# Ledger of designs, part 61: VH-VL binders against q9nrl2r1430to1533

Target 1, 104 residues: q9nrl2r1430to1533
Amino acid sequence: GGVHELSAFEQLVVELVRHDDSWPFLKLVSKIQVPDYYDIIKKPIALNIIREKVNKCEYKLASEFIDDIELMFSNCFEYNPRNTSEAKAGTRLQAFFHIQAQKL

## First folded at step 23 (VH-VL)

Design ff2
Fold by ESMFold2, fold request of step 24:
Structure ff2 (fold): chain C 104 residues (1-104), chain A 121 residues (1-121), chain B 107 residues (1-107)
Amino acid sequence: as target 1 above (104 residues)
Amino acid sequence: QVQLQESGPGLVKPSQTLSLTCTVSGHSIDYGYTWHWIRQHPGKGLEWIGSIYYSGRTDYNPSLKSLVTISADTSKNQFSLKLSSVTAADTAVYYCARGPYTTDNYYMDVWGQGTTVTVSS
Amino acid sequence: DIQMTQSPSSVSASVGDRVTITCKASQSISSYVAWYQQKPGKAPEPLIYYASYLYSGVPSRFSGSGSGTDFTLTISSLQPEDFATYYCQQANSFPLTFGQGTKLEIK
């Protein structure tokens, strides 16, 4: 965690947000729109929350940042069947992330 | 820094149940990811036994499915392997490993040290 | 099940040599191949994921390539510490399967 690492976390989360397949991950899933989501997903997380944690310097290690991103994808694949648009978007965004994470 | 450590008896008698535990440190096993058991037979390659997801869901190698159970204890941050009705063919080094929870790319990024299990009278 | 076939089974080579190890999948797995290095008495260590991306800390003399069914691991200039057995793994679908291994011996 130094200032250069914080900049790298911010750069990466911005690139994830800008990716075409980020749409399922921008904000937490709505309990009103998806009532059972929080019965299944116990540790919800989304890109806006991760970005806020970066802004507040809550990530001390690159591994902590990576773990939140991986949790986000894990939640996606746990809740969404593999043939859904959400899971397919998650698959492509996760692949992009795995390549970009080499910058960390 | 995430670390995985296998533990359990090194000797098991034929027809008994092999029971191993993987203790995880530096990361909570219910915080994403997929957790795997892999074994390596003497002088042979690696064989995937099965996996448990952070949620507790499991997938098993079809060749072992009727004999294998993988479970997790989140309060101890452990996941475990039980393999029933063992024979000499189950003598191997057993590894636990972690990889991403994914749909199509299950590589393993962290491995335990391995523990040798011998099935013998 | 997707079978992974490695070639050669073993290689004896000198320091500085270029070594290529091939892995062939029984059906297309796109680029979903990982490579591992295993030294005697130790666990496998990750080298490469997604066929061509190096794990952090892996020396740049290692490279991977391929897509579909044919994949290679290349060591551009062999070093004494590269003595090990190398495994490919198809990561695309369950059951996950590994190649038989390639034992690399340093002359």
Scores: ipSAE 0.849, ipTM 0.930, lowest interface PAE 0.6, mean pLDDT 93
Fold by OpenDDE, fold request of step 24:
Structure ff2 (fold): chain C 104 residues (1-104), chain A 121 residues (1-121), chain B 107 residues (1-107)
Amino acid sequence: as target 1 above (104 residues)
Amino acid sequence: QVQLQESGPGLVKPSQTLSLTCTVSGHSIDYGYTWHWIRQHPGKGLEWIGSIYYSGRTDYNPSLKSLVTISADTSKNQFSLKLSSVTAADTAVYYCARGPYTTDNYYMDVWGQGTTVTVSS
Amino acid sequence: DIQMTQSPSSVSASVGDRVTITCKASQSISSYVAWYQQKPGKAPEPLIYYASYLYSGVPSRFSGSGSGTDFTLTISSLQPEDFATYYCQQANSFPLTFGQGTKLEIK
């Protein structure tokens, strides 16, 4: 196996995953734990899915990558009231992302 | 890349309903984000009219709420504005725009080119 | 509603000048301010978000600062293409509101 530097998308995904506020976004919401989630959210997505797409080089444009992450945040704020821990974490993580995304 | 384009009648008579459509290309309107209508009266500043989230939920400017309806048609990838009982005060350039879905920072990162609507008898 | 008081309403300047535009919010809005540039007959174009962060492609001569109630847009060295009307926006709460605009004209 060879060693290579991470792409900009890979690096940002790593930073997002490692962020303290990433916990609501690491994987898809459990239908068992949140039975009504998928009645409300029709296009679920999470960082593990986005990471996989990055690894498979499915993003040809930065805008495509950004759109998936914005969908992820949109889903969070659509489902979770603003006073929830999930929404608060999402707010902080989104702010971080919005700043980092302009470097792509 | 995402692009927004406003369309509709450029002339509306007083008391009638103003109807505009924003056609979005390069991105699905039900794929996250918030979608906005903004207007600008001649020689004046910008006024937010209302927004529709990717889910179809809406928020309106209270000063216009009773007269405004914003809706979305995902099959056409469009969202629309209806403003009833128009007067000369509703003469303006109307813009549609996109911004992130947030909890507390609703800036607009992509705008349409705008469409002029004149209210005149 | 949160009011954004923008000043000045108009300013005449020359190429190379330093220009400063301010917006004051009627209540604290943290850093949730955006700035837009609008040229005649055109739509507003985003310049700054989160009070101080430039969109990609925006020249570095533009800068934003401020937090709470007082915000500033600065053009360090005015270029011919910068003559336009500028707007601040509070993005913190509905209804979303804009400053009344600053028309930057050539002296």
Scores: ipSAE 0.929, ipTM 0.961, lowest interface PAE 0.4, mean pLDDT 96
Fold by OpenDDE, last read:
Structure ff2 (fold): chain C 104 residues (1-104), chain A 121 residues (1-121), chain B 107 residues (1-107)
Amino acid sequence: as target 1 above (104 residues)
Amino acid sequence: QVQLQESGPGLVKPSQTLSLTCTVSGHSIDYGYTWHWIRQHPGKGLEWIGSIYYSGRTDYNPSLKSLVTISADTSKNQFSLKLSSVTAADTAVYYCARGPYTTDNYYMDVWGQGTTVTVSS
Amino acid sequence: DIQMTQSPSSVSASVGDRVTITCKASQSISSYVAWYQQKPGKAPEPLIYYASYLYSGVPSRFSGSGSGTDFTLTISSLQPEDFATYYCQQANSFPLTFGQGTKLEIK
């Protein structure tokens, strides 16, 4: 393959994954641990899925990438009440994303 | 890119129900985000009417809640506003808009062009 | 409800001038403020979010600052296309509320 700089999408995904508040978003929610999750959330997504899409060059526009990230946060706030650790983490991570997305 | 466009009757009689539709293109309304209705009376400022989340959950301005219904039709990729018992005070330009689904920062990043609604006998 | 008091209601200025618009919130709203520009017969266009971050495509002569209750929109050197009405918005809690607007007119 060769050595190359990370694309803006790749770099931002790395930053999101490494963020302290990324833990609710690293992979899809377990149906075993959260039995009712998929009754409520119809379009599940997570950072590992988004990373794979980036690696496969499935995002042609920045808006497509942003939309998947925003869906991820939307799902979090739809399922988790505001006082939960997941929602609080999501709030902080989303703010981080909104600011970092200026790079796109 | 995402685009929003308002549509509906430009003239409504007093006491009738105002019905508007926002048609969204370039993005599915059930794919995250929050969708808003805002209005602007002639020569006045902006007033938030209500919002519908991508899931269909709604929030309304308390000053209008009893008269407002916001709904979504994913099959048409539209969300709608119904305002009952209108008066001259409801004459305004009506805008639909999109913003992130958040817990604490509901800014609006994409707006429709707006549609003028006049309430008159 | 959170009230957004915007000032001035109108301001006359010339091309090249520095213009400052202020928005005061009735309670602390951190940095959850947005600014919009509206020209006659057009929809509001987003300028700033999170009090100080410019949307893509917004000229760098625009800037936003503030936190808590006092917020400012500044145009460092006014251009002809900047004459419009500007609105602040608190985005922190429902009901969402806007400032009264500031009409920026040609002197």
Scores: ipSAE 0.928, ipTM 0.961, lowest interface PAE 0.4, mean pLDDT 96
Fold by ESMFold2, fold request of step 24:
Structure ff2 (fold): chain C 104 residues (1-104), chain A 121 residues (1-121), chain B 107 residues (1-107)
Amino acid sequence: as target 1 above (104 residues)
Amino acid sequence: QVQLQESGPGLVKPSQTLSLTCTVSGHSIDYGYTWHWIRQHPGKGLEWIGSIYYSGRTDYNPSLKSLVTISADTSKNQFSLKLSSVTAADTAVYYCARGPYTTDNYYMDVWGQGTTVTVSS
Amino acid sequence: DIQMTQSPSSVSASVGDRVTITCKASQSISSYVAWYQQKPGKAPEPLIYYASYLYSGVPSRFSGSGSGTDFTLTISSLQPEDFATYYCQQANSFPLTFGQGTKLEIK
């Protein structure tokens, strides 16, 4: 991962956060609001955590960054039935991500 | 650098159980994604056998459902295929693959090298 | 099950030629098609996802298009390393299904 990859990670995570469908992914799911979430999802992650890892230069390879974003979507689809607002938002944001990831 | 490598016996007798293992390096199999088994019959196209999700859930090709089991061992970072009651029709090159966990777009971004299995008496 | 029919089954072509391979789905799959290249004795390798987006490192002479049921893979100026078998895959729903393949050979 060079300097161009690090700026590309930052640009992409900013675009994800700004996307209208980012709302389920901005911060970790609340245990109070969704009590069973952490019984099902063992490796929680969200955009704020990914952005912090980018800012701290914790991603050495583009694949590591991509893997965290894919885990985020995997968690969404594992927990949420396909017809929910969360899964539909995830589907649209993941499609956006897959297209934008060509910049990496 | 995700790498997938199939392993298992190259020769299996009819009626036995075919057992293959995919060893994954460079990524933890319980860290998102969907993990697939695909086979390629001699001189023919590709057939999806089934998938295991990072969570351990499975989906199988209906044509094989009663005969196939896919399982994972996260401590070894491996996922495995068992296909029971094999016949000569199960002779193929077997691939493991990875793809995103999605709702509607299951493309495969990493493939193993493949392992040839021959079913013969 | 969604059937994927590729055409042609084989193509004989020369270096520098433009080659088009088509794939037809038995029902609409939006743009959820992937394309793979397989060289003899090797595993398939990803070329295209979402019908038209190139994987990183895939040469720009490859392109894909289509939506609904009709999809194409185009190689704009054939190179020696492009002689291989090409598969389309519907990625939309289980069971995942592949086209029968198109073998691209040197004329």
Scores: ipSAE 0.844, ipTM 0.926, lowest interface PAE 0.6, mean pLDDT 93
Fold by ESMFold2, fold request of step 24:
Structure ff2 (fold): chain C 104 residues (1-104), chain A 121 residues (1-121), chain B 107 residues (1-107)
Amino acid sequence: as target 1 above (104 residues)
Amino acid sequence: QVQLQESGPGLVKPSQTLSLTCTVSGHSIDYGYTWHWIRQHPGKGLEWIGSIYYSGRTDYNPSLKSLVTISADTSKNQFSLKLSSVTAADTAVYYCARGPYTTDNYYMDVWGQGTTVTVSS
Amino acid sequence: DIQMTQSPSSVSASVGDRVTITCKASQSISSYVAWYQQKPGKAPEPLIYYASYLYSGVPSRFSGSGSGTDFTLTISSLQPEDFATYYCQQANSFPLTFGQGTKLEIK
């Protein structure tokens, strides 16, 4: 909601984007490069989309913002086996997010 | 804002199947996260029964694996527990819960209110 | 399975006291421990995740520490609302397992 929450959502999404482990999450997965991704993942989402939703004030509650970020990680772990670079990056970025989300 | 509510019969006879449903409001069960069933035996600690992921995958406690089925109905935004061949040892308070979908840190961030199930003749 | 041994099983204390509850894992679980508070007739409520991080709205008198196998929950100055049963949970791997609980009673 308010002006303070808009700043907090923007601050947190910027911190996520700048984190070293954000690289799998910056943009939606390419269907050309990964043809089966959208057969498995029904609700794709990425940091650029979340940031756009923050900029457009589309999140009314902190829980809505958190849910999109958790969906992003859920998609990562659903598609990628635990030993992949993508899953390991997701594990570290999700841990960072869980700590930073205390500020919301 | 998310709320979880358990429902089902409070009394079940031995050898029958215990069937419980968790109704979720304020969040879609296919929108990320992991959804859990946990029970608490009288005067004892908590026991994880199993989980269903937003995608429909399941993981079960090995001690119950042949007896447990967890399923989801996304059109009703519900997930359900079936436990077959119950005995008095299955008497407990049953909770549904939500936690993040993770690789290494499966904590429960939202709990239902719990429902008491008694198994007796 | 990873066994969680919680101690003491009960503790009797006065308002204002400092109380420490311990939880020991049968093998290393890094920092993947959660703590829950349960009042009579109520569902467990989250207190702490990742061994030491407080959930939103949890008073700062609660703290958690530990890594590996040995974990503690500390209440620095007991308040009347803190008399409850406390559970630790290893969150690292399936099957998820809980300690048997510590009942904190008023003296």
Scores: ipSAE 0.871, ipTM 0.932, lowest interface PAE 0.5, mean pLDDT 93

Design ff2
Fold by ESMFold2, last read:
Structure ff2 (fold): chain C 104 residues (1-104), chain A 121 residues (1-121), chain B 107 residues (1-107)
Amino acid sequence: as target 1 above (104 residues)
Amino acid sequence: QVQLQESGPGLVKPSQTLSLTCTVSGHSIDYGYTWHWIRQHPGKGLEWIGSIYYSGRTDYNPSLKSLVTISADTSKNQFSLKLSSVTAADTAVYYCARGPYTTDNYYMDVWGQGTTVTVSS
Amino acid sequence: DIQMTQSPSSVSASVGDRVTITCKASQSISSYVAWYQQKPGKAPEPLIYYASYLYSGVPSRFSGSGSGTDFTLTISSLQPEDFATYYCQQANSFPLTFGQGTKLEIK
């Protein structure tokens, strides 16, 4: 997309990274620490990867950027039971994202 | 642009199984999100039937749970509704829809065009 | 199940009028309400999510408010294209439930 769209993607991903509840999403889940994760989650993604894709101008439409962010949350809620710290953080960060996404 | 389109027979006889398919274009159904079936009875409001998650998990309206099955075919990028033992009360416009995979805020951001199903002898 | 009681069932109004539609939940749902517009023979279209946030492309004359059990959709200056049926939806918990609709008609 345009310069306005690239700046908006960068600003939003930076705001997500800086949010207190970003900790489960900063980088891909470790296979060593969570051996079964990749048996359950087939399309892993994390904020560092999304930020790299923004920096490389790989998102041509706002919808592509939004879809990667929603996949990130979908993976979180698929793997983690609702009462876990990861799912609770995901719930709060996703709510923040849904409000901030209006800026796109 | 993500688009959803319902298809299936418009007329179903009582006691038979209603089968509908939602074909999704512009997005892969196994790439996040939650995929819903909703129906609208003649002259009435909307009723959520159930949902299938990108992973294949399902949640159903308890009022329909014993009668409903929602499934997905990722190779065709489709998800489907089967409702068994239909009666005239199942006559409705049936919609498929998409929304975020969430824990507490299941709004629907894309809707199909709807397909009318009539249950009659 | 959470019942959504929507009122009025219909309203007649003129272009330029301010129109208010209300939706009451049978228990607290925080701000987890969505609103949809449906024109005759068409699918519902998203208007508002999270009680007050407009979808992209929704005109600014639409606004939503409320939390807990009481929610409002307001059209500040009614336009001819706004004559439609409006539905609220509680989005908080399964089963997801909708109000029965408010038909907005030309007076």
Scores: ipSAE 0.875, ipTM 0.934, lowest interface PAE 0.5, mean pLDDT 93
Fold by OpenDDE, fold request of step 24:
Structure ff2 (fold): chain C 104 residues (1-104), chain A 121 residues (1-121), chain B 107 residues (1-107)
Amino acid sequence: as target 1 above (104 residues)
Amino acid sequence: QVQLQESGPGLVKPSQTLSLTCTVSGHSIDYGYTWHWIRQHPGKGLEWIGSIYYSGRTDYNPSLKSLVTISADTSKNQFSLKLSSVTAADTAVYYCARGPYTTDNYYMDVWGQGTTVTVSS
Amino acid sequence: DIQMTQSPSSVSASVGDRVTITCKASQSISSYVAWYQQKPGKAPEPLIYYASYLYSGVPSRFSGSGSGTDFTLTISSLQPEDFATYYCQQANSFPLTFGQGTKLEIK
């Protein structure tokens, strides 16, 4: 295939996915593994969903893209106590995102 | 783009309850983030009052906790502040603000323009 | 509570000057400090987050540094629009707290 320059959103999603702390966010939480997750989290989202939205050009503003990412982190911290591996990973990934997002 | 706007009575009598509302536009308040109330007494610095998360959970400044209630109305896309038993010390400009939902870094990236509340007989 | 001791309370400077404002936290807060600019009659506007990162649109003459307990906001070459009051904030622990503010006045 041909080579093209990734959009800023695409590039940032790639960087987020490749980050060591992305593992809690790659896909939606399994209801089987976490039975009460969707009782608590009403607007679930994950990087694969965000990536799909990027691919479909659904984000017209950077703020819309950022809002979905922040929702993703918000869900993580709402559900996972601070001392969990998920929350710790989320904290590090969010910090990375906050820095990179200013370039958008 | 998200915008925040404070509203409420500019004058409150002592011992009454101060009620303010922050109307958010361009973003749903139940779509992530943390929402804050901050105030600034005339000629003074900034004081954090409390916060409400997108889920409705709240945190309050211990110095004001017994007197403060923060709530959200998602149907109106608003969150509100109630401060009971006000005194002259509660005269201030009141700001609402937004910041990320995080575990250890609660900065505020968007602010309302503020609304002045004077406590006077 | 974590206290943020901001200094100086006021500073007079001229256009083109280098200005430094300091905040000292009562305990270590890593890099979880934000800086805000407030002009009279206006709401605070965010300048810096994570101690050293500028918001988009903030002029590059602004910079933040520090970690642990000592933090600094620097304006390398003061411009007329920079005369305002500046606040630091520790964002690491509840209750969230701000410095007392630094009023930057024209000399």
Scores: ipSAE 0.929, ipTM 0.961, lowest interface PAE 0.4, mean pLDDT 96

